# Designs tried in a protein design chat: VH-VL binders against NAD kinase (nadK). Part 24

Target 1, 268 residues: NAD kinase (nadK), of Syntrophomonas wolfei subsp. wolfei (q0aze0)
Amino acid sequence: MKIILVNNRFKENTEKKAQEIAGQLSALNVEVIIDNGLDEPYAGTVDFIMVLGGDGTMLRAARRYGQRAIPVLGVNMGTVGFLSNIEINELAEYLPLILREEYSLEARMMLEVAVFQQQSLLTRVFCLNELLLRSNSPRMLSFALEISGQKLEPYRGDGLIVSTTTGSTAYSLSAGGPIADPQLDAFIVTPVASHIINKRPLVVSPEREISLHLLEEREAIIGIDGQIKMDFGAENRVLIKRAPHPLLMVNLKAKPFFTSIDRSLQRQ
Short names: E, the ipSAE of ESMFold2; O, the ipSAE of OpenDDE; V2, 0.75 times the mean of E and O plus 0.25 times the DockQ between their complexes.

## First folded at step 12 (VH-VL; framework fv_bermekimab)

Design J1 (from I1 with light chain G28D S31R; at its last look DockQ between E and O 0.76; V2 from the best seeds 0.00; counts 0 for: pae E 2.8 > 2)
Fold by OpenDDE, look of step 13:
Structure J1 (fold): chain C 268 residues (1-268), chain A 123 residues (1-123), chain B 107 residues (1-107)
Amino acid sequence: as target 1 above (268 residues)
Amino acid sequence: QVQLVESGGGVVQPGRSLRLSCTASGFTFSSYAMHWVRQAPGKGLEWVAIISYDGSNKYYAESVKGRFTISRDNSKNILFLQMDSLRLEDTAVYYCARTPKYTWGSGRYFDYWGQGTLVTFSS
Amino acid sequence: DIQMTQSPSSVSASVGDRVTITCRASQDISRWLAWYQQKPGKAPKLLIYAASSLQSGVPSRFSGSGSGSDFTLTISSLQPEDFATYYCQQANSFPYTFGGGTKVEHK
């Protein structure tokens, strides 16, 4: 068995734990790759991904490895979030199940985000939470939203969020989006400070495609999962689709979403 | 063969800026985190900064924080160190160094070094 | 920051001698310690990583030991090319820090 441990090198507690776990796994003849964010994603084949930390680390892991259809376990290390399944102190208990591959998987839809410069692809990213288009100045943006070829009325505002149902409890929520069942596949399109007060979020079928581009010569930015930032201008367009593969989240411990959501949201 | 070649050093006045470069070859530069380490004349080694493979993460020694900027151009296999507000205590040979990746116990160390570039000051 | 105290600062030895250099960390750094060799006018060269792992291409006469806060570099039989300055480096946490160095000189 080959496992990737994902953590953040700049978080000392996770780094220390990652090394300890690596040692333990090695002693059990498990091959371990440590991804602490300093290096490029590991390109080799692996059987399991263990994410040590919080939601941010999970989002990074999802972007780095989600397209590879590898089981991903979130191990919380004292942070508040929605994406961890077990606590670090529970790992020893569940490690035998992991090694025997005795666990269930929960498929979480991811976004495929493609950013273009005219007709040229600049980048393609798979992400778990959301894409954000926002102004890079105090001025509002004018941008076009197209859903499966249907052109909506031009948007004016600070920006727009396109999120997964997983991402519904992230920035989309802060912007007034609905909370979605993570077992549901859908896009959530949430306006950010629209000039139209009653501009409502849209829940969109995952079978549709979403396109965004600016209607004016303004500077904007694209944000992905709150961690990646890209310049976005009039010459750019973004195409959002359902990723061809979901993130396969390991479910070792039942975590009731709706009964715990109030608690989790209160802490954030 | 892994090679790192520093350049850009020279004599500067205090308060001025200088930009160092490190050209990498013999390996996939864009895959590796890179470091700058410096050594004052006749003194020991001092870690300066680290940059992740894609430049998304950076960390600096306190002694240079706010003054130095580490960056990289992966398309050209070049590591940079922008040094602003230079001080006399910044006098040193500056080395770029590579750190291994992924494997337990092999990271965090400087397995390849350049020959360094000297930064000194004029009165 | 983690302080690395290296001793001795210098050692006089002859070819064939066993040379031992120690490094102490101000806190527990597990096994995250490296040893480097540096010759005058040259860049440092990695000898040992992870306290005891020999870097590829390094002669077997070099060895490292220790964990926690106390570490040792040993040259079992000093060779003419081994006269140099040696540094330890902790890789446990940022900022990475080096020992003060040990100069191995001709007796």
Scores: ipSAE 0.448, ipTM 0.803, lowest interface PAE 1.2, mean pLDDT 93
Fold by ESMFold2, look of step 12:
Structure J1 (fold): chain C 268 residues (1-268), chain A 123 residues (1-123), chain B 107 residues (1-107)
Amino acid sequence: as target 1 above (268 residues)
Amino acid sequence: QVQLVESGGGVVQPGRSLRLSCTASGFTFSSYAMHWVRQAPGKGLEWVAIISYDGSNKYYAESVKGRFTISRDNSKNILFLQMDSLRLEDTAVYYCARTPKYTWGSGRYFDYWGQGTLVTFSS
Amino acid sequence: DIQMTQSPSSVSASVGDRVTITCRASQDISRWLAWYQQKPGKAPKLLIYAASSLQSGVPSRFSGSGSGSDFTLTISSLQPEDFATYYCQQANSFPYTFGGGTKVEHK
C-alpha cells in the first residue's frame, strides 16, 4: 500500500508527529510519500491520502489531490475545525481499518476556477471552500456577475464570494451567507459589503456556470481558499463551475456536523 | 545533467540594489523548492531564503528579511534574488541550491548547488 | 536560532588516516543533520543527510553517526581527494544554520 502523508514543513510540532506516524506505517510495509507543501503535488499512483494538520492543510490537499478520486483522511492535530475526521491520538486505533479499507467516503463538491486575461487562460485552479473577489484598494468595486449567461444587475461593493457548501462556514459566513449542509451540492454567492441594498446571498444549482469581471478599472484580488492570491483587473475575467470530481473524504468516526457547529464557530 | 547557473553578481555600492538569477536545466525546475545560500570570502556558509515549487511560500533569514526578495519564473526555469538596501556584510558568493522532493529531505538538504556568483562592494 | 559548534577547526592528516569531525547542536535536532564537502573555489557537495544516510555517489569511507545534539563525520581511510573543508548543517528548523567548518589538510 502506498500513501501520501500531507503535512506542513513550517509547523515543526506537526512534522515531528508526522515522522512518528510514517515510522508506524513503514513498519507495516506501507510506502509513504511526503508532501510537506514545498514540492509539486505527487503525480504517481497512491491508494490513500492522510492529512496531518488543521483545515488549512486539508484545503491544500484538496486543491492538490481532490480531482484524483483518492480517499483523503483528515487527522486533527489540536485545532477544532470542520474538515478532520479523527484526532491524532486516535490514529493508532484506526490504522487497522485504514489498512483493510474499512471506511466510508463522503463526497464534497469542489470549484473549478479559470482566470483569463482578455482571451488567454492565465490559470486554472480547484478549491474546496471559496473563491473571493475583493478590492485591493480603499475604493469599492463595480463588477458584473453572470450565471449561465444571465446577466444580473451590476454589483457595487467590496467584492463577492462564490463558495461551496463546505465553504459556507468559512468567509461566506462572515459576509452574511447561510450555513449549508456540506452533503448538498450548490454554489453560495455572497456579496461583501454591497452598496446595492437588495443584493442577497444566492444559492445556485451546481450545474450553472458563474462568470465575474470588473466594470471599471480597479485593483482587485482573486483569493482561493484564503491561501492563494492573484491580481485581478479590468482586463481579467473568471469562470467558475463545479469541478469534475468531488473530494472523497474518509469517514472512520461519526462526527455529527450539526452538533459540532457551535464549538467550531466559537473558536473563531 | 542537473545544472544550476547563477548570474548577476558584481561590484556595487552600498545602499544600491542588485538582482541575481539562477538558470536551471536537466530537471523539472517547477517541481522543486529552491534556496539561496551565501558564503562570505574565506568564511562559512549562511542560508538566505527558500521558495516553494510554485512560489506560494517564502521564508528568509533574519539578516536579509525586508531587504531581499526570492522569486521564480517557472516558465523560464529561473530563480531570482532581488537584493535591496545592500550592506557591506552582504559581501558573499551567492549559491542557488535544490533539495530532493517527496521525501523527508524535501526542503532540508541541498543535493545540487550552482557554482555561485560573487557580490562585492566598491569604495 | 540553533547554533552549530563544529570541531576541530582544522585537521592535519595523511592519506590513509582515520579522520573524525564532530558537530554539536545547541538543542535537539533529531536526525536532521547534513554534512557537506567543499573544495576551494567550488560549491559545496552533499555527503551525508539525515545524520547517517550516504548520498548517492559518495564513497563508503564516509560515514555519519549521531542523533539529538551530537554528531560525527568519519572518513575511515583518507584519500588524496578528501583534503577539503567540511561543514555540518542543521535542517530541523528555519533558519538553517551551519557549523564553522573543519579544514582537512595534508600533514
Scores: ipSAE 0.620, ipTM 0.835, lowest interface PAE 1.7, mean pLDDT 91
ESMFold2 (binder alone), look of step 12: mean pLDDT 91; pTM 0.937
OpenDDE, look of step 12: ipSAE 0.000; ipTM 0.477
ESMFold2, look of step 13: ipSAE 0.434; ipTM 0.749
ESMFold2 (binder alone), look of step 13: mean pLDDT 92; pTM 0.939

Design J2 (from I1 with light chain F94W; at its last look DockQ between E and O 0.02; V2 from the best seeds 0.00; counts 0 for: pae O 8.4 > 2, placed apart)
Fold by ESMFold2, look of step 12:
Structure J2 (fold): chain C 268 residues (1-268), chain A 123 residues (1-123), chain B 107 residues (1-107)
Amino acid sequence: as target 1 above (268 residues)
Amino acid sequence: QVQLVESGGGVVQPGRSLRLSCTASGFTFSSYAMHWVRQAPGKGLEWVAIISYDGSNKYYAESVKGRFTISRDNSKNILFLQMDSLRLEDTAVYYCARTPKYTWGSGRYFDYWGQGTLVTFSS
Amino acid sequence: DIQMTQSPSSVSASVGDRVTITCRASQGISSWLAWYQQKPGKAPKLLIYAASSLQSGVPSRFSGSGSGSDFTLTISSLQPEDFATYYCQQANSWPYTFGGGTKVEHK
C-alpha cells in the first residue's frame, strides 16, 4: 500500500508528527510519500491520502489530488475545522481500518476554474471552497456575471464569490451567503459589498457554467480557496464549472455537520 | 548528473543591490523546492531562503527578510536571489542547494550544492 | 532557533587515526541531524543524514551516532582526503541550523 502524507513543512508540530507517522507506517510495510507543500504534487499511483493539519492543508491536498479519485482523510492537529474527520490522538485507533481499506466515502463537489486572456487559456485550477473576484484598490468593480449564457444585470461592488456548498462556511459566509449542507451539490454566488440592493446570494445548479469579466479597467484579483492569487483585468475572463470528479473524503468517525457548526466557525 | 552553478557575485557597496543566479541541470528543476545558503569568510553556514517548486511559496531567514527576494524561472532552469539594501554582514559565499522530494527521513538535508559565488564589500 | 555546538573546534590528526567529532543541540532533535564535509574553496558535501545513515558514495569509514541532543561523527581510519572542515546540521525544526564547524588538519 502506498500513501501520500500531506503536511506543511513550516508548521512545526504538524511536520514532526507527519515524520513520526511516516515511520510508523513504514514499519507496517506501507510506502509513504511526503507532500509538505514545497515540491511538485506526486504523480505516481497511490491508494490513500492522509492530510495532517487544518482546513488549509486539506484545501491544498484537494487542489493537488482531488481529481484523481483517491480517498482523502483529514486528520485534525488542533484547530477544529469543517474538513477533518478524526483527531490526531485517535489515529492509532483507526489505523487498522485505514490499512484494511474499511471506511466509507463522502463525495464533495469541486470547482473547475479556467482563466482566459481574450481567447487564450492562461490557467486551469480546481478548488474545494471558492473562487473570489475582488477589487485590489479602494475603487469598486463593475463586472458581468453570466450563468449558462444568461447575462445578469451588471454588478458593482467589491467583488463576488462563487462557492461550493463545502465552501459555504468560508468566505461566502462572511459575505452574507447561506450555510449549505455539504451533501448538496450547488454553486453559491455571493456578492461582496454590493452597491446594488437586489443582488442577493444565488444558489445555482451545479450543471450551469458561470462566467465573470470586468466591465471597466480596474485592478482586481482572483483568489482560489484563499491560497492562490492571480491578477485579473479587463482583458481577462474566468469560466467556472463543476469539476469532473468530486473530492472523495474518508469517513471513519461520525462528525455531524449541523451539531458542530458553532464550534467550527468560532475556531476558523 | 545533478549540477548547480551560481553566478552574479562581486564587490558592492553597502545599500546597493545585487542579483545572484543559479543554473540547474541533470534533474527536473521545476519539480523541486530550491534554497540559498551562505557562508561568511572563515565562518559557518547560514540558511538564507527557500522557494517552492512553482515559485508560489517563499520563506526567508530573519536576517534577510524584507531585503532579499528569491525567485525562479522554470523555463530556463534558473534560481535567483535579488539582494537589496545590502549590509556588511551580507558578505559571504552564496550557494544554491537542493533537498530530496517526496521522501521522509532524507528530505530535510541538502544533497546537492553549487560551487558558490562570492559577494563582498569594498571596506 | 536551535543552536548547534560542535566540539572540538579543531583536531590535529595523522593518517590512520580514529577521529571523533561531537555536536550538541540546544534542544532535543530526535535523530534529525546531518553531517557535511567541506574542503577549502568547495561547497559542503553531505556525508550522514538522519544521524547515522550513510549518504550514497560516502566511504564506510565514516559513521554517525547519537540521538536527542548529542551526536558524534567518527572517521575510523583517517585518509589523506579526509582533512577538511566538518559541520553538523539539525533538521528537526525550521529554520535548519548548522554547527560552527570542526577543522580536521594534518598534525
Scores: ipSAE 0.483, ipTM 0.776, lowest interface PAE 2.8, mean pLDDT 89
Fold by OpenDDE, look of step 12:
Structure J2 (fold): chain C 268 residues (1-268), chain A 123 residues (1-123), chain B 107 residues (1-107)
Amino acid sequence: as target 1 above (268 residues)
Amino acid sequence: QVQLVESGGGVVQPGRSLRLSCTASGFTFSSYAMHWVRQAPGKGLEWVAIISYDGSNKYYAESVKGRFTISRDNSKNILFLQMDSLRLEDTAVYYCARTPKYTWGSGRYFDYWGQGTLVTFSS
Amino acid sequence: DIQMTQSPSSVSASVGDRVTITCRASQGISSWLAWYQQKPGKAPKLLIYAASSLQSGVPSRFSGSGSGSDFTLTISSLQPEDFATYYCQQANSWPYTFGGGTKVEHK
């Protein structure tokens, strides 16, 4: 068995723990790779991905490795979030199940985000939570939203979020989006400070495609999972689709999503 | 039967290098992670280093990190410990030890040990 | 590093006696604890692993108990061949660490 450990390169305690776990796994004759902020994702084959940290670390791991259809386990290291399955102090308890491959998998839809400059593809990324288009100035944006070729009325406001159901409890929630069952596949399109005060979020079929572009020359940015940032202007367009592969999240410990919502929200 | 035999120990001067060997027999050497553990005269045991079954992973105690190198030749069933920049505090009997393969609950322990090889220093 | 405090450092006993050795970890180590026996001039021998599991070939008079941070090795009826030094070892965290040892001597 080969396991990759993904930790947060900016948190020393996660690196230390990764080294510790790697040593322990080595003693069990498990091959281990540590991704402590590698320049490029590890290119070799792995059987299991263990994420050490919080939701942010999971999001990064998902973007780096999610397209490979490898089981991904979130191991929380003292943070509050939705994407970890077990706590670090529980790892020893569940490690036998991992090694025996006795766990359930939950498929989570990801976004495929393509950003274009005119007709040229600038970048394509897969992400677990959301794409954000927002103004980079005090002025509102004017942008076009198209869903499967259907042109909606122009949006005016600070921005727009296109989120997965997983991402519904992330920035979309803060912007007034609905909480979605993570077992449901759908896009959630949430306005950010729309000039139309009662502009409602949209729940969109994962079979559709979403396109965004600015209707006027303004300074804007695209944000991915709150971690990647790129400039976005009038010459750019973004195309959002369901990623061809879901993230396979390991479920070792049952977590009652709906009963935990109130507790989680109260902690934020 | 499982057998581990250490060699290479002796009297050395501080700052010098020494290479220890551990020859394994009686089991599939390439399937097991191996360790070095040392014991100063009249003292307790101190873990030194581990190497995975295929040599892809190595870890060291802080006291020897940067000075010692663990390696193995699976084709010859030999475990090595290259000791550089030796210090007086490195005086010890050095044991090679086996970790059980894929045995949860016991895989982190040392089920077989060699007889040890002594490293001492000349004054 | 996790410190393992072993007690007593030495114990005098007679054949047939019940002997108890304790090991305390500076932090929780779950059940990742082993016990070893070492005789003079010999390598350590694994007795107990995972806090309470008896290694194959080890007499049943040896037993281990405990979890978390407090552990105990018990020899129910000491035999002549049991006079030796005993060590506990944690395998919960790197680096692996050993207790200071307990020498079981003739009374």
Scores: ipSAE 0.014, ipTM 0.519, lowest interface PAE 8.4, mean pLDDT 91
ESMFold2 (binder alone), look of step 12: mean pLDDT 91; pTM 0.931

Design J3 (from I1 with light chain N92D; at its last look DockQ between E and O 0.02; V2 from the best seeds 0.00; counts 0 for: pae O 11.1 > 2, placed apart)
Fold by OpenDDE, look of step 12:
Formats: sequence, structure tokens, C-alpha cells
Structure J3 (fold): chain C 268 residues (1-268), chain A 123 residues (1-123), chain B 107 residues (1-107)
Amino acid sequence: as target 1 above (268 residues)
Amino acid sequence: QVQLVESGGGVVQPGRSLRLSCTASGFTFSSYAMHWVRQAPGKGLEWVAIISYDGSNKYYAESVKGRFTISRDNSKNILFLQMDSLRLEDTAVYYCARTPKYTWGSGRYFDYWGQGTLVTFSS
Amino acid sequence: DIQMTQSPSSVSASVGDRVTITCRASQGISSWLAWYQQKPGKAPKLLIYAASSLQSGVPSRFSGSGSGSDFTLTISSLQPEDFATYYCQQADSFPYTFGGGTKVEHK
């Protein structure tokens, strides 16, 4: 068995823990790779991905490795979030199950985000939570939303979020989007400060494609999972569709999603 | 069959260095983490060090940290323990031991041991 | 470090006797516990791993039980070849540590 440990390179404690875990796994004759902010994702094959940290680390890991259809376990290291399955102090208990591959998998839909300049592809990214189109100025954006060839009325506002159901509890929620069962596959299209008061979010079939472009020359940005930022202008367009592979999240411990929502929301 | 044969032990003066070797046969040496465990005369067992299958990871008991170095040559199927700054309390039979590949929780234990090599000190 | 307290330090028994040896960890170690047998002048031999799993080739009269912090090795019917010193070992975390040993000797 070969395991890659993904930690947060900006948090020393996660690196230390990764090294410790690597040592323990080595004692069990498990091959271990540590991704502590590698310049490029590890190119070799792995059997299991263990994410040490919080939701942010999971999102990064998902973008880097999610397309490989490898089981991914979130191990929480003292953060509040929705994407970790077990706590770091529980790892020893569940390690035998991991090594024996005695766990359930939960498939989570990811987004395939393609950003173009004219006809040229600038970047393609798979992400777990959301794409954000947002104004980079005090002025509202005017942008076109197209869903499977259907042109909606132009949007005017600060921006737009296209989220997975997993991402429904992230920025989309803050923007007034609905909470979605992560077991569902769907796009959630949530306006950000729309010119039209109370413009409702859209729940869109994962079989559809979503296209966005600006209708006028304005300064905007594309944000992915709150971690990647790129400039977006009138010459650009973004195409969003369901990723060809879901993220395979490891479920070792039952985590009641709906019960946790109440608790999490009370803390905000 | 699996065999581990230690060598290099003997009588040494305090402060000196000694290098132990463990020659492995009967299995794919490069696939297994290896250990050193020692036993003082008439005393119990004390874990000393571990080295991963590829040598990339090493851990030591606090009592030997900074003085002992575990290493391996997978091309020759040999495990080493370089012992520097030897102390009287290092007197022991030194065993090399294999950690089995993980199978239902068995991977953290010592399934095969060498016969041991004795390290003692001259007065 | 995790301390392993083994008891008793010695036990006198006869052939056919049931022998029980206990090992207590200073903290919870789940089932990461092994038992070894050592005869004079010989290397230790693995008997039990993962608290209760019998190593291949070991007689069925040997058994291990326990989880968390308390563990037991049992020899259901002591045989002449079983007179030896027995050690527990935790494999939960580095450094790995052993119990003090239990010498099983002739009554």
C-alpha cells in the first residue's frame, strides 16, 4: 500500500504530524509520500490520500488529486469544518481499517472549471466547493449566464457563485444559498449581492453546463474554493460542468450531516 | 527460511565506537522495516531504533539518540547500527528484528529475530 | 513514553497448570500489543500480536486478550517447553516499549 499525506505547509504542526505518521506507516511497511506543498502534485500512483488539517487542506488536496479517483480521508487537526471524517487522535484506532481497506466511500461531485481567453484555454481546474465570479471594483458587474445553451437575463451585481452540494455550506451559504444534502449531485448558482433584490439561487442538474462571461469591460476575478484567484475580463469566459470523476471521500466514522449543520450555524 | 545474523559485537572501551551488522536472507529485505532491540545481561528488552524499508525514515530511543545511527544497504541485505560514544549502560546483547508487512495488525511487531551479538566493555 | 507494567515478575507453576500474565499500559494503546517468549540464551519469539492474534506456528494453548490498557496472556495448560520468560510490547507509538518480563519457572 502507498499513501500520500497532504498537510498544510503553512502550519508547522501539520507537517510534524505528517512526519510522525509517515514514520508509523513506514514501520508497517507502507510506502508514504508527503505533500507539504510540493510544487507539483505527486506524479506517482497512490492507493490512499490522507489529508491532515481542515477544510482548506481538503479543498487543496481535492484540486490536486481528486481527478485520480483515489480514496481521500480528512483527518481534522483541531479545526471546525465539514470535510474531515475523523480526528487526529482517532487515527490510531482507525488505522487498521484504513490499511485493510475496510471503509465506505462517499462520492462527492466536483466542478470542472475551464477559463478561456477567446478560444484559448487558460486553465482547467477541478474543485470541490465552488467557482466565484466577483467584481474587483466598487462597481457592479454585468455578466451573462448561460445554462445548457439557455441564455438567462443578464446578471447585475457583485458576482455569482457556482457551487457543488458539498460547497453549499461554504461561501454559497454566506451568500444566501440553500444548504444541500452532500449526497445529491447538483449545481447551486447563488447570486452575490444582485441588483435584483432577493434574486433566488438556482439548483441546476449536474448534467447541464454553465457558462459565464462579462458583458462589459470591467475588472473582475475568478475565485476557486477561496484559494485560487485569477483575473477575469471581457475577453474571458468560464465554462463549468460536472467533473468526470467525483471525489471519493472515505467514511470511517458516521458523521451526521444535518445534526452538525445546526451546531455549525449556531457558531456563526 | 528467514534468517537474521548479527555480527560486530565485542569488547570495547567507553567512548569508543562500534559498528554492528545484521545480514538478512530468506526474504525480500528491501520491503521490510528493520529494528534493533537490545537486552542488558539479566535484564529486559529495550527497543533501540527503526529504519524504514527504503531507509528514508529513522527513529531512535532517547537513550541512544545522537550517538547511534541505524542504516541499511538493501543491495547487500545488510542492516547496520553505528554506535558512537559508547557508554557502560550500552552493555547488552543487540538483536536485529524484522517488522512483518502489515496483515491485520501484525505489521508493528517483531516476527523474526537474529541470535544477537554481545557488546561489553573492558575495565 | 508509554510504560508497560507487567505482573507478576515471576510465577512458579507445574505442568498442566493454567498460567495468566498481565500487562498494563500507562495509556490506551488500542490493540497494539504483542507477547513474546524468551528462553535462556535465545532470542525472543513472537507469540501473540494485535493483543489476541496467534502467530503462525504457536500452539493454541497460548491466547491473548484485552484492549485499551489492560492485557492478558494465558497459557491454558503449561507444557515443559513453556518454562521461559515472557514479555509484552506496545506497538502504539514510538518509542516501542516492553514490559519488565515474567519468568515462568518450575514449582
Scores: ipSAE 0.005, ipTM 0.499, lowest interface PAE 11.1, mean pLDDT 91
Fold by ESMFold2, look of step 12:
Structure J3 (fold): chain C 268 residues (1-268), chain A 123 residues (1-123), chain B 107 residues (1-107)
Amino acid sequence: as target 1 above (268 residues)
Amino acid sequence: QVQLVESGGGVVQPGRSLRLSCTASGFTFSSYAMHWVRQAPGKGLEWVAIISYDGSNKYYAESVKGRFTISRDNSKNILFLQMDSLRLEDTAVYYCARTPKYTWGSGRYFDYWGQGTLVTFSS
Amino acid sequence: DIQMTQSPSSVSASVGDRVTITCRASQGISSWLAWYQQKPGKAPKLLIYAASSLQSGVPSRFSGSGSGSDFTLTISSLQPEDFATYYCQQADSFPYTFGGGTKVEHK
């Protein structure tokens, strides 16, 4: 009977629409919590999360709430993407089903990312699309990739992407990774501008643990979902594994992934 | 009780810089977005800038873009406004202000204000 | 940006008088309007939000009305502590903007 209504006030300018929808929901005795990105995530119990906007707003909602096992519905506000289920003009049609909880859920794997400084945990964050390790200077990186303790031959290049299947259509694709069916659970490990010709994208079991660290002192960064940026140096190591809980995406309307790929990618 | 206390105002020369501070107490500062609002002597109120709870998002009025920088130190409960390239039209009392969080109807209104700090220019 | 036109700019009144202040928005703002009170040398204080909702701790002699573009603040029986300047603010869209103020002075 309580929902979070998520928008991104600064990037999508959807604050006004979110307030309008909140009023409509309140008239139906639904308690509405607004998350426009300005305040810390809401910590109280809620039954449902509605995301107004594009993929970027869904990514923030996933990072904030994805580990809480709450149904999340993406509502498209006009920009076609991969993570919305219904259009804003269809909300009134589907609202009775939402209130009666008559919908299915699709689980989407998330990454758990732990960044260390020496032996100390610096931060732990979750993401829906990808972690990007990249150079922050004109010089290439030399770095080590370990998969469940198995050391691969060193990488040399601009960086590396560790993506979910959901993230396969984001930065991983631009770096030469495959488009993956989002119903699969997997890591997709995609080199960025590798100088080693045998370094191809890898598709890896979600049960593996992935570790990255630099082999030389260089200025690098870690990017999370294209929205969070952290400095990364020779004193750091990042560990990546499947997050404890998937994002529970609400399905109200069938959305054919494969027939819409070209249109969605041309608009991204 | 929620308290906001501004400091750092004074008399400056045009083109110089000034840094304002706002010390917060009586609430969890790090969970709220914060604003600066100014009021020229004998004039109305003008919104200046906003910063998100964690400092990751900032937005400015057109009149101050490129010259002012809003920031915060959540470990010390302090909000800042760095004012560079000051102009005579920046003469005002500067207030820090808070909005409620999580509400659909009241999160747009400044429920608490500081006492203000005055920025003026010498002739 | 939404311009807020407030009138009158000042009013002289006595304790016990009914005082009415108006505010007009340059475009429709639904009910997204607030009223603030400001005393000399002090910060503004929120009185009314959402056009007609009374902020906690504000006396019931203050009331707000209106929707769309035209709004009114009413003080039903002026008290000595009510001599101040009053501002409206639209909260419909960013950036939030304020009216020019109405000074309520003792006659």
Scores: ipSAE 0.412, ipTM 0.741, lowest interface PAE 3.0, mean pLDDT 88
ESMFold2 (binder alone), look of step 12: mean pLDDT 91; pTM 0.934

